# Ledger of designs, part 18: VH-VL binders against Poly(ADP-ribose) glycohydrolase 2 (parg-2)

Target 1, 213 residues: Poly(ADP-ribose) glycohydrolase 2 (parg-2), of Caenorhabditis elegans (q9n5l4r222to434)
Amino acid sequence: ENWKLRETNLLPDVQVFDKMSIEETALCTQIDFANKRLGGGVLKGGAVQEEIRFMMCPEMMVAILLNDVTQDLEAISIVGAYVFSSYTGYSNTLKWAKITPKHSAQNNNSFRDQFGRLQTETVAIDAVRNAGTPLECLLNQLTTEKLTREVRKAAIGFLSAGDGFSKIPVVSGWWGCGAFRGNKPLKFLIQVIACGISDRPLQFCTFGDTELA
Below, E stands for the ipSAE of ESMFold2; O stands for the ipSAE of OpenDDE; V2 stands for 0.75 times the mean of E and O plus 0.25 times the DockQ between their complexes.

## First folded at step 3 (VH-VL)

Design n16 (framework fv_flanvotumab)
Fold by ESMFold2-Fast, scan of step 3:
Structure n16 (fold): chain C 213 residues (1-213), chain A 121 residues (1-121), chain B 108 residues (1-108)
Amino acid sequence: as target 1 above (213 residues)
Amino acid sequence: QVQLVQSGSELKKPGASVKISCKASGYTFTSYAMNWVRQAPGQGLESMGWINTDTGNPTYAQGFTGRFVFSMDTSVSTAYLQISSLKAEDTAIYYCARDITMVQGLIFDYWGQGTLVTVSS
Amino acid sequence: EIVLTQSPATLSLSPGERATLSCRASQSVSSYLAWYQQKPGQAPRLLIYDASNRATGIPARFSGSGSGTDFTLTISSLEPEDFAVYYCQQYSNWPPLTFGQGTKLEIK
C-alpha cells in the first residue's frame, strides 16, 4: 500500500539556510511577506519585512499604485525587480546603507532574460494576523478554516511562476511569524505542503533561528 | 490572563493636571504597543495615539499634542497618560488598549476598564 | 482624515433575529477595518479585524465582510447579550485612526 503512495510525492526538496536572506537569491521565486495591501505601511512609515523590501526595490512601489488589496485566493507577481539600496537594522533601528548592488548576480548577464531583466520572480502573499496570548495565537491557526486559507494562499503564490520558473526554487522564510504572530513550526509545515502541491523545491531562510537551520 | 487595570476616576478644576495609569499583566509589557482612546459622555470612540513600549517613543494624533503626554515604566508594566491645563471639553472616559502587534497602534485586542475624568468648576 | 459612517444609527430587533450592520468609508480602506462591541458601562471588545477575521473567543455567529468602502458586520442569530453599541474602525490611514459613530443594537 506504501508503493501506491510513493507515486504521490507531496514532499518537496527542502534546503534550510541560517544566514542567507530571501533577497540575496537569483533564478528563483522570492516570497514577499505582504500586508493585504501590497507594500503594507511603506508609504505610511512602516518598517517591517515587506515595507523594507519595497523601500529597497523602488520598482515594486509602482505596483502599489496599480494593485488593490490582495484577496484570500490571490497573489501578486513581480519579475526582475532590482535592488538599488541596502540597509542595516530592522523596524525602529532601520538605517540606510550606501547604494550599491547587494547581490552579485545582478551584475551577471547569464541570470538575465531576453529583455535584460534579472531572472528573479517576487511573489507577495499576505498572512493571517493572530492576536492574544501565544497559545491563543496557535489555537487560532489550527482551525480548518485558517489552515486551508494559509495553504491555499501559499500554493497559489508558489504556482504563479511563468515559463522558466516552474522548477526553480521557492525562497521563503518565517511568513507571518513576526508582527502577525504566526507559529514558526506550523508556518514552516504549511509552506512545505504548499511547495509539495506546486511541485517546487523550497529554500527556507531562518535568519538566526537555529532550531530548524 | 491578559489584564489592563486603570486608576480610579478623577474630578478636577479647569487648569489642573491629571495623570492616569494603566497597569498591564499576563503578558510581556514591551512586546505590544499601548494605545489611548477617549470617549466623551454620550459620544463615540476617538483615538489619541500610542506609545511603543519597547522604545518609549509616543505618537500623538492631531489634537492631542502639547497638553497630552504618554509615558511608561517597564519595571512595573505600567503606561501613563498625563493631561495638563485641563479644560471642560476634556471630560471623558479615557481607555488604554493593547495593540495586537508592535507595528503601530492599529487594532486593540484588550482594553482597560476606563478612567472617568470630570473637569468642572 | 477618513470618515466612517455607520448605518442605521439604531437597530431594534428581537433575540433570534439576524442583525446586519453597515460601515461606509469616505475613501477606500481596503480591508483595514475592525469591529468592536461596547456594552453599557464597559470597555469595547474586539470582534473582527482585517474586515473578516474573527478575534479570539468571539462566537461564530459574528462575521464580517466587505472591502474598499463598504463593510458589513453580521450577527446570524441574536443572543440577549448581543444588544450593545457596535463601532467600526479603520487603520488604512493613521494617524489619526478613526471610528464610526456607532450603531446601537437594542431589544424591540
Scores: ipSAE 0.000, ipTM 0.430, lowest interface PAE 19.4, mean pLDDT 70

Design n17 (framework fv_ponezumab)
Fold by ESMFold2-Fast, scan of step 3:
Structure n17 (fold): chain C 213 residues (1-213), chain A 121 residues (1-121), chain B 112 residues (1-112)
Amino acid sequence: as target 1 above (213 residues)
Amino acid sequence: QVQLVQSGAEVKKPGASVKVSCKASGYTFTSYWIHWVRQAPGQGLEWMGRINPSGGSTKYAPRLQDRVTMTRDTSTSTVYMELSSLRSEDTAVYYCAREVLLYGDTFFDYWGQGTTVTVSS
Amino acid sequence: DVVMTQSPLSLPVTLGQPASISCKSSQSLVYSDGNTYLNWFQQRPGQSPRRLIYKVSNWDSGVPDRFSGSGSGTDFTLKISRVEAEDVGVYYCMQGTHLPYTFGQGTRLEIK
């Protein structure tokens, strides 16, 4: 599984964006910050990244019916979901916007495969849930067991499950840093290491958070 | 149409450095890796490394990593390959070639015309 | 490094006859995504290499159907069903599965 570590530099290509939405990038592997049950709280009114993605891409909601609870060391890949609308704001300021760019990647056939699917892979990986004070949450993440689990989970998700995705960037963000209380610097480093293991560029969306400036 | 146009032939003395350019046109420059491959007279092809024009990140062949530097200028859609501490065995034709960044099946689908570098005293 | 071994290195062929080139890798070329990144290139005298085949068996644009690629894992073949005069040149296999990328030694196709 780490067969490339003997051959390559472990440091991946990393780009950081503060304004790009993960959902707006085509021809990439987009990371869905998943609940153990795919789709999280979308059917219950959740409004974090995973729930927003499923609300914008109804095709992906069908996957909830086809997949069991995600086990440790498992990831779920979904290829070619079409985004039907956009949104403005986030969390408590979320507003739907009905203006879709005329020449978006979704409307450009150069970004589609032989079956008309966007060459965009969405990979769902669930993060360790933390509870308690900020210090308690950090200490829970710094055990060998939790660190190994998180690196392996991300690496499996980043290895690319589909044909044609092995050399494309992984587009991700603050995996498990919202409701699951992940430490942002630690989660960033875990994802950098995972991209190094998978030999893939990382495009990281900070959503205006400059903590890793 | 896609084109990769390289700089002209170079003659260098041992110990010097050479910097070869590759100018891309006809496609989105930042969506494709650019690779460098060389070919010594009468010999086969040797991969030297690649650069991601979007982020500027590089991967070099281990044998060459201490002497090779790849850079890019997005304003001119140009990639540069600099090879230092030149030796007679670096005499070769140097090619640039592209690989799609966002779809993994088109290794070296377009090549530059080649740049001859001769290292002699 | 992955070693790519071609056979034969010199291939004299009569016009209109078939030709085959073998390419063997020292390691499996199946990538973690299930794809096999094995390419075939043609280099005509005085020209840059041109890609003929990618991912084992897929044709590049404008490549005649008399060329075909096949194989899996570590053993690959490029076949020309009917050799034409314009096919003279050196043929290289190349792997893009493992860094650093590596090429075979080349097979020189000549008309006898």
Scores: ipSAE 0.000, ipTM 0.435, lowest interface PAE 16.4, mean pLDDT 69

## First folded at step 4 (VH-VL; from a05 with heavy chain I102F; framework fv_latikafusp)

Design k21 (at its last look DockQ between E and O 0.56; V2 from the best seeds 0.00; counts 0 for: pae E 8.2 > 2)
Fold by OpenDDE, look of step 4:
Structure k21 (fold): chain C 213 residues (1-213), chain A 122 residues (1-122), chain B 108 residues (1-108)
Amino acid sequence: as target 1 above (213 residues)
Amino acid sequence: EVQLVESGGSVVRPGGSLRLSCAASGFNFDDYGMSWVRQVPGKGLEWVSGINWNGGSTRYADAVKGRFTISRDSAKNSLYLQMNSLRAEDTALYYCARVYDFLTGYSPFDYWGQGTLVTVSS
Amino acid sequence: SYELTQPPSVSVSPGQTARITCSGDALPKRYAYWYQQKPGQAPVLVISEDSKRPSGIPERFSGSSSGTMATLTISGAQVEDEADYYCYSTDSSGTQYVFGGGTKLTVL
């Protein structure tokens, strides 16, 4: 297991943003809150984080063709996808718009990596799905098995950065805390740990949730 | 063409107040963070304050915390700096600068105005 | 407070290589940016993210970062390169925005 080869470092630098979306960043690793099947409902009318990201960058859909069900110790990295559109809203309120600088910064071809790719990576990591009451969900997440799985998943995803990208931050948020009923504090901590393992700074988007403030 | 034009600089006495303005054009103002950077003539650059794209977050240098307030008006494509309790050491040329990703620190100031001079003198 | 340290001045002959250093404790984790400022003008970004050259900047300008030190290198310095150069970065938390003290580059 590749993640075991990494030594844990000091706690990573963590920035928390309540007014920034993951996809508004550039020169970073953007985390895709993925389904086990990459892309989720992008072709079925889905309109949450993963689907929005893929629709912003339709080239990412090629990865759907190349990937089957994501394994527990697997993350999918998509580098250099071009942004074609912006959006407003979320889910039922989602509307598409002409691309804006907020998103087009990712398309800046002045700063490409050694492979000639745009220096924005999308890493897809799928979360454990929970069921029941909030307490039941939390208890499930706190099992050794599930906790280990999620930490490894995040770590593997965050370790995807190639050489020369040590300073590039991981931009994430409430991974698995929506439909999958993940516990927000726990998921935050898991990702902090994963960033520590990967020696990556964490930029955490709370989308207005000030619990971490 | 991106343009930033500062105004409002003048001579004020210590303890006085002044409001600087920066008029932005040539780009979608609401998509970018903004900052004020000042420079004493013949001296170095000093970051003063910054504001993110939607105005929801602001940051200040320690030297101006509690005295200065940065704000923006989307309707007017303008950035402001309200300066209160001015001190002699606040004397400087104040630049307005655009920065896309202000809060993260992973974005440079890519466009600057020509500055407006603030002089605090008794 | 977080500080970036630059030499106050650097001199170079035309055609030679000038190196301007910037030291800061957070530089292992944060990008350095470099600005050129000529008299009576606003600063101009010449290097971004340690080593990236913006469009329009001559190829003789390059940047690097190692450990706690960032370096602006001007290979084949020209008389027109005479200016003040400032490094810029943030502290490790990303909440302090700091310029170096500036370096006056003289091309003799």
Scores: ipSAE 0.163, ipTM 0.725, lowest interface PAE 3.2, mean pLDDT 91
Fold by ESMFold2, look of step 4:
Structure k21 (fold): chain C 213 residues (1-213), chain A 122 residues (1-122), chain B 108 residues (1-108)
Amino acid sequence: as target 1 above (213 residues)
Amino acid sequence: EVQLVESGGSVVRPGGSLRLSCAASGFNFDDYGMSWVRQVPGKGLEWVSGINWNGGSTRYADAVKGRFTISRDSAKNSLYLQMNSLRAEDTALYYCARVYDFLTGYSPFDYWGQGTLVTVSS
Amino acid sequence: SYELTQPPSVSVSPGQTARITCSGDALPKRYAYWYQQKPGQAPVLVISEDSKRPSGIPERFSGSSSGTMATLTISGAQVEDEADYYCYSTDSSGTQYVFGGGTKLTVL
């Protein structure tokens, strides 16, 4: 009844951004490309985006201390985190930086809800790690089991945490496409399908990959 | 406290050009997107253009696309609208307005200036 | 080419309830916003995100959205509420930003 997902024949609203990072947004559900353990391994397992977010938003570190390994049908939602810093570099060159306007968008106090929380949600979902030769890696991602797992994980993560998030976009990007070797067109389509299932608009950040933009 | 002051409105001939300015004060200009909205006196409101907080993304109404250019200058806390190839239909009072994140289209215009009048006639 | 349709006018007596409608096909998926504009003044936001009342807006102002229709309700309308009211929203893609044609509220 309350949990029936609508048929995906309705096309979700999709906007694609080449110049924007997920952490530059506000008033949205921001997707954290998570490790199975929230906060992940900063240097290994290919969760660079997640570690950057947790460094920028130290309040989210408390969630690491309180959470277990994420199951395939689970996602973790953190509402109202404040951004205290920016960064330079990425992966092995990543460094803390003084906060800049580029990354402080969600800190606007006019965005606070009736409970005083900043109206920005961070939702952590983990991706399947893929291995093998390029062909083996691609073919393994196309199995019914892995496609179903990825669609369900994303759909669960894209469901609103409440408080009127249903009309606010999901902001995501190349989930699992770095060290976890997810196929970019496939992971994009998985997320489009998940937004159709969850009836949420999608804002997709390509991070400079213009092939699909 | 929050102030938006438009200037540069004038009478110009069709085909002419004009640059509008909006001086912002009383808030951190770099935290906000900005927009231009116009209104023929006694008529309805029409969105013209918007720009996100850092100027990296801009949007335009179809009626002005290719003729108008929105820009901002963080050092001067100012928003601009360069208006080229002006037409009689562009005659209106032009407001500048503050918006949180224009790029997403999910934020309202929370503060408006008093407007600057542009008249396009022979 | 997306439009928001409002009635051109609504009239009520002081103390009565005024309802101003706004119709648009994208409203099930997009927030509606309501602006009040008095003669010679810039618009003022009176309802945000379908139903949120900004600070300083009297409690007699409320908003709702159902299906393809958003409604601004002014319960116990007062003479100073006489103004033009505009709804504002986006199309289904989020790329067109649209005001309704406006509704003149008369309180006599």
Scores: ipSAE 0.012, ipTM 0.578, lowest interface PAE 8.2, mean pLDDT 77
ESMFold2 (binder alone), look of step 4: mean pLDDT 91; pTM 0.900

## First folded at step 6 (VH-VL; framework fv_latikafusp)

Design m01 (from k07 with heavy chain T104Y; at its last look DockQ between E and O 0.03; V2 from the best seeds 0.00; counts 0 for: pae E 17.4 > 2, placed apart)
Fold by ESMFold2, look of step 6:
Structure m01 (fold): chain C 213 residues (1-213), chain A 121 residues (1-121), chain B 108 residues (1-108)
Amino acid sequence: as target 1 above (213 residues)
Amino acid sequence: EVQLVESGGSVVRPGGSLRLSCAASGFNFDDYGMSWVRQVPGKGLEWVSGINWNGGSTRYADAVKGRFTISRDSAKNSLYLQMNSLRAEDTALYYCARVYDILYGYPFDYWGQGTLVTVSS
Amino acid sequence: SYELTQPPSVSVSPGQTARITCSGDALPKRYAYWYQQKPGQAPVLVISEDSKRPSGIPERFSGSSSGTMATLTISGAQVEDEADYYCYSTDSSGTQYVFGGGTKLTVL
């Protein structure tokens, strides 16, 4: 029912995609579901969304060398990285693939900002890690402290691009809903609120997991 | 069951204005991008304009930029084309077409019957 | 401005293979789509994303893309395949959607 709330200047435009991956988009801000240290680092035998993006765009590895652990009030923006490959699979089934038009569209020279960079941004934001029984986990996420932190982190990330990205969509998904145990409806609403604050449209990728209510 | 019904085509003089409408039914209008495509009778197809599912992004062919405005109304399941400063070369049959997402060149999978616009002195 | 170039006509006899080409500088990076249009009708999509055949399209229709050229192939063309065929794609920026000039296929 949240889709029927009032229309105001503060409400974002939202699109929901069941089958699209975030890394398939161009002329957008792609949200990287980051570990507190940029580039991830906790997988033992698989790859998560952030690691896949960094492997497809090796130029982003420079950001690992230049950055420290992000604080709660920080987000990291990377603009203009080229895509050199595609992939198949996920996690322990991940395999390199020859680049396809689906991913290479991001390399289009006609998508450049006022500084000559490709007009595709990657914004890394880390989520709160949640623990406890299912009830304790949900209740902890609903505290004013946790809600405020998550909204602020997402809003800071969504505002990190310069004026050249105003009205360009934010492309995101189930931020923090895997190993960090984020509640899916709640994390979606947090990102809708953050897009309202940043005055940016939201394109939300469900990756086929849940119909959004 | 998908239906797209265009209306508003008529005869106008150069410099005039028209508003075309497209009524959509048989699908969730808010799940799809939409486009206008035109065809001079007996000649080829020309893409005119497109709009994404929520109206946040619009695209225009160079020939119509600054003169035509595409819009959509979710409450009425309707697509619109406001056509200003009309020229003789705008004379065509105007089709309403459904698009999933125009940024990546997705196809038009359903078309209306077209509404005829004639611009003549 | 960006253009997709097609031959104005192609003629084949029934049972022959028809090949309709479409040339454009952005085609290495952008998918091509093919539309069939018969007189008095709206276009029908016959090939999607270079080579995918939509449901209901006969198996004799196929598509390919190599370099700056996309090709629609109709193996064993039939008289009912007589129509205008348009390729469709985007320019390098992805903001201008362009039809080719069209190819009239004659089967006789």
Scores: ipSAE 0.000, ipTM 0.404, lowest interface PAE 17.4, mean pLDDT 73
Fold by OpenDDE, look of step 6:
Order: C-alpha cells, then sequence, then structure tokens
Structure m01 (fold): chain C 213 residues (1-213), chain A 121 residues (1-121), chain B 108 residues (1-108)
C-alpha cells in the first residue's frame, strides 16, 4: 500500500485514559497486542493482553486456524466477537469472573451492523521484539528499519477497518511494551502517527502510566 | 424496550432554578452516556449537555456552561439536569437522549418525549 | 462555533427523490447522523454513521457523505415522509454535538 503517499493529516484527537481498559469499549477498533502467531499462548496457558482478549471472546480463536505467521505488512481484523466473560488480575493472578457491564456493552444487539455483526473490531498487530538493556532496546527501536516497520504495522492495522469503522476511535495502549521491551513514549508516538495516517481518533489506555503519554 | 421519561419541566421566572429528571429503563443504564437536547417550539434541535457512562466526563453547550449541571444516578437509573440562572432563551422542550459515548460523535438512538421548561417573567 | 448548514426547506412530489444536504467543515472526519421529526413527536434516527440505516427505517432512506457535505436521500418519497429532518455531527474535537438548522420536507 502506498502509505508513503498518504498525506499526513493533522495530529489526531487523542484521549488518554488511566483506568479504562481496551476491552471495556464498544463501537470501536480495539487493538490486540499480538504475537506473530495470532493468539500467542492462548492455548498454552498464556495470560497476558492477547490471550485474555481471546479467552474473553473464544470465537476469536477460529481466526487462529485461518492465519499463519503474520507478515510485517499484515494486520488481522476480527469483527463481531461476542464477550462471554470478564476477568480480574493479570498473568499469574488472572481469574475469570462474571461478565461486567462495561465488557458486555459491546454485546448489545443494537450495535449490530447490516451483516448482523457486532460493530466491535479487534485488530491484531504484532510488535518487534527487543532484547538487551533498556538502552539497547531503545536504540534498536530507533533504527530506521524498526521505526518504519512499527509505524507501517500500526498504520496498516488502523487502516484495516471498513467504511463502518473509518471514523470511530482506535483504542490502544502500550503496544509491545511488556515482554517485548518496547519504549512506552516511542510506542505512544508511533500510534499517534499511525492514527494521523489513518485519520482516526486515538483512545489510549495507560493503565496508570498516564504521565508517560 | 428502551424507555426514557423526562420530568420536572415547569414555569419559572428568569434567574430561577429548575431540576429536570429522566428515568431510564429497558437497558443497562451504566453502559451508555446520556444527553439533554432542547427544542424551542417550532424551532430546531439544540444539544445542551452530555455525560458519559460513569459520570466522569461531562460536556456542555456554550450557551449553558456555568449555569447547567448534568448528573446521573446509577442506582436510580436516572439522568438529571440542574438548571440555574435560567433565562428566557432557555425556554424549550427538553429531551433526554441515550448516546453510547459522549467523547465522540455517537448518535442519539433513543429519545424521551420531552419535558417543557418555560422561563417567563 | 461549529455549524452544520441545511436548506430550510425541500419540496418533492410523491414518488420522486428528495435530497437534503448538510454542510460542515468537520464532516470529513466525523460521522453525520440524520433525524426525522414529525409534529409533536421526538426525533427518530433515520441514518447513522453517514450511510447506515437503523432497523425499522424504510429502505428508501439512504445517506452519503463526501467531503464537507452529507446528504440524506429519500428515494420514492411518500406523503408520510413529510417531516423536519436534522443532520447531526460533532465538531472537530468530537465532543461538541451540533445539529443542523433543520430542513422541512414537503411532499406535494
Amino acid sequence: as target 1 above (213 residues)
Amino acid sequence: EVQLVESGGSVVRPGGSLRLSCAASGFNFDDYGMSWVRQVPGKGLEWVSGINWNGGSTRYADAVKGRFTISRDSAKNSLYLQMNSLRAEDTALYYCARVYDILYGYPFDYWGQGTLVTVSS
Amino acid sequence: SYELTQPPSVSVSPGQTARITCSGDALPKRYAYWYQQKPGQAPVLVISEDSKRPSGIPERFSGSSSGTMATLTISGAQVEDEADYYCYSTDSSGTQYVFGGGTKLTVL
């Protein structure tokens, strides 16, 4: 795609949320911090953002069967997955719970499109894995190759939405900033740029790290 | 079935105060934002105020900023509009309307029948 | 302040196509919505997200958006379609709700 030819719009509208989680939203594009292999460790006891999202919406696991290794210029869009459960905790402390109102909001039948699908999109984008010291990781991320890769990845993901999603928010957060050792400020900026390219507003979930945004 | 029922409209003098209520039923109240929209009889629609699902964010039209306060009570499934320092130009039918999110432009998908506020000396 | 501009009135004969326009600078970035209001009734959403037709709305209603212009189209206008129509959107920030001035559709 001729992403380089796209005129960068003005800075997108960005809203930062310190307490809201990505999966508490509806009528938007939720970003899945994905592995190259969609679903990550969902079938192997994984319990971080991607695995949790897939377990909340087990129908999404069908997409695992349909996808192999995600390429650098690819993003995976899953529309209309139903939420069956909520959760508490994270990783080792993860517990499943009765579905909460905010998680169930996206299950509202009034949000169904002309195809009968819930108008909630999950877009899976895999991040670059970094290794080494924080400085080494940052330096790796700041290379032209890696920056271009990540900006393109995010842009492709944020552009993947059909007409019905083109003007609704992208809901994201610290993409690749956990196990992959991404730099939070840099990843924030990359996603802001990507939203600018896609001309979509950004809802950014910081999970308490608002000052970094 | 989604229902919104407004109440509290009455005749008040300029400078007076009034509180409108909207009783919501037929949906999970806490999943949605709410708004007030008013209409002068025979005139167009004017957005007045909005509140998000948890009350953490509110928005106001410039015409009512500093005078009106929107709030909600989850326990009562109710939306409120406290109107202070009322003016003649505030005379209108006030609708409560459901909107998923006030932080972005989502539609008002359900409306009440409105409650009439008349500000007259 | 941000404004949406509509023609004050549109007239069509039964069976003809009515087009109601709504102009706004933020429309390239923000969805347009259309409401129908009949006398003594609350507004009813007839078009959502520029071109989506809610359940229960007749197929003759359609919407489109291009640039700074949104259009409500009623193909094969019926007498019962006579009403006031309002476009709705937000300003560029997405947090201020704005209605157009309304268009009175007459079907004669």
Scores: ipSAE 0.114, ipTM 0.738, lowest interface PAE 3.0, mean pLDDT 92
ESMFold2 (binder alone), look of step 6: mean pLDDT 92; pTM 0.918

Design m02 (from k07 with heavy chain T104W; at its last look DockQ between E and O 0.59; V2 from the best seeds 0.00; counts 0 for: pae E 13.1 > 2)
Fold by ESMFold2, look of step 6:
Structure m02 (fold): chain C 213 residues (1-213), chain A 121 residues (1-121), chain B 108 residues (1-108)
Amino acid sequence: as target 1 above (213 residues)
Amino acid sequence: EVQLVESGGSVVRPGGSLRLSCAASGFNFDDYGMSWVRQVPGKGLEWVSGINWNGGSTRYADAVKGRFTISRDSAKNSLYLQMNSLRAEDTALYYCARVYDILWGYPFDYWGQGTLVTVSS
Amino acid sequence: SYELTQPPSVSVSPGQTARITCSGDALPKRYAYWYQQKPGQAPVLVISEDSKRPSGIPERFSGSSSGTMATLTISGAQVEDEADYYCYSTDSSGTQYVFGGGTKLTVL
């Protein structure tokens, strides 16, 4: 493994978006903000990012049947899932919607791999849970152990690129920053470092948080 | 059948302004990013600007930053390039191009025939 | 100021293999794309993502990338392949998209 950084010559290209969700992209590796158990609460009515993605792409539900709980050095790559629906709302306001152009772009990929799969990758990575007061939560995230775990998890996930994805951007966002209370600037920087390690550009979706945009 | 038809090219003096239009048909306009690419007659191609599917993300070549503005209108299936502070080196045939992705700046699968802009005293 | 460098011209006889090169410092990390342009026509994408052939492009067209150099190969060149060929890619930061200077392919 080569985890040492050569920061001046290994920094990835980073592009920041404030009006897009990860699901609105194609020809990229889309990051699924996973629970340790793949699919989260999809079969049980959950509505966070991973659960929404699995409902939009039901072929990914097969992965629930085939996978064990994800270990710290594991990431799950799903190639070729087709988008069948869109959504409105989130969590307890979530509603099914007719598929829209912004969500169907990956279905229109004119290239397929050697197995006939749509050339779209979803990579599932889980985040560290964080607790305590706001200060305690931040300081705990800055420990060498938690930083190393998060960088390794993201790098392993970003290195899971399938055939033909080696120069394709990773599209991600606020990984672990919701219920798991990840610090937004820190999680952004972790993913930048991981993209440098994996030699992949980063396209980052801020969902209206323009501090980085 | 995908069609891209540019218009608005003309002769203009240095420092002037011009607005280019591109009418799109034969595809779902809101599924794709769009770009402008130019070509000096008898010379090579140069990327100018790109815009994502909903207009929320734009990019510009360094040579045109601050002078050119790309925009799109979903209701009219149209792409625009507002060109201000024109210079002699902006003289070119301007192509409208469709992008594979909903983003901007990646490769173009369909091109128009171009509209000629001449910047001359 | 990132540039992609192509030879100005390449000449082959019909049935021979033509190779057109494109050099750029960012190519180890960024895909190359190849466009064909015939006189009076808009460019046509012939190779995507270093080596992928879009639908409708003859199988004699292929592409590769190694180090700082991408190559378009036409294995059995036909007189109809006579055209200008441009490579296209981005700089290392991904903020500037550039075309190579173009290569005139002559098939006689």
Scores: ipSAE 0.000, ipTM 0.475, lowest interface PAE 13.1, mean pLDDT 73
Fold by OpenDDE, look of step 6:
Structure m02 (fold): chain C 213 residues (1-213), chain A 121 residues (1-121), chain B 108 residues (1-108)
Amino acid sequence: as target 1 above (213 residues)
Amino acid sequence: EVQLVESGGSVVRPGGSLRLSCAASGFNFDDYGMSWVRQVPGKGLEWVSGINWNGGSTRYADAVKGRFTISRDSAKNSLYLQMNSLRAEDTALYYCARVYDILWGYPFDYWGQGTLVTVSS
Amino acid sequence: SYELTQPPSVSVSPGQTARITCSGDALPKRYAYWYQQKPGQAPVLVISEDSKRPSGIPERFSGSSSGTMATLTISGAQVEDEADYYCYSTDSSGTQYVFGGGTKLTVL
């Protein structure tokens, strides 16, 4: 209920990136487009955003053991996971590679906090699953119930950062816009609103779909 | 030990060009953004330009936009500042500084000793 | 253009507490950083992210931020603390780095 008390007088600062990926960043909150069950299909051969992120940082899999089904008002925060590998491709074309500079920056020891943790946070937020035609999916997303759920979910996730992370950006993208058939413009706006609520800047990765933002 | 060593500073005439270099060592160069900060002797600090870790993003102060170009060479662990159309007000000690990310406000945690650029007729 | 405002000078006696302020409209949303610069030397980061003290910086240095004001505090100022101090942050976009005008700290 606390999020309702927050003032959103100003829109958050938003930067849109066409080529940058979420996992290329450090000293940020990286958003995991999660399943209700954390990790999704990481142990079953899955190879999309969440699974890739977990396989890049295998330590994150420990969190799977500690979490059951994510509730509607719940987000999962994982701080300090080390990156062990890079990758190319996606889904069926996924290949693992030696870690590259674009991913290794977040492993830098100089970025460790007072607790010795890398100051990179991964926040897992699960999206609503939609079904049907694009119009049916959009109509479902625009219901008061679903819209409120998604705004709250994102807000809770973006508020999860501790005091040390209050002014660092949220790095996100097309949350729930793949298999879950989310509407890209709507999901963008929801996340902008959530960043406004959390008073955090947004780095938005479009992966070539900048015109939709 | 992190080291940044600037070079290339000299005396040039207004309208001239100059290229500054910064040699970096003691850290993984590709993990960090880099910036140039200048200081007129006896005056304050002024940010000039920044470049992200892979050179894909650059930022410039309004005072130097269109005239200065920041670049980097990973193979040489070097940062560059191409300065064209130099003006008298560009006279300053130019520092190279390490910064994690230029897309948001991160600190300059290491500085070189600077190289002096003098623009005079 | 975005500006950070510092007092041009602050004077304290040895052992007293010095406070250097930095005002900026974007400070509620952006971290403030503080640099110490002694004559003929490059600036040294003394406070990061409003209140974090980097390794090697004496404990007498501390930082705080509230609203549009950031403050560098030197508790028990020493003669060696005499220097120019600069605050820095970013504009609202977070992509333009801005330094304050600098504050000359005199310890006498």
Scores: ipSAE 0.024, ipTM 0.665, lowest interface PAE 4.6, mean pLDDT 91
ESMFold2 (binder alone), look of step 6: mean pLDDT 91; pTM 0.908

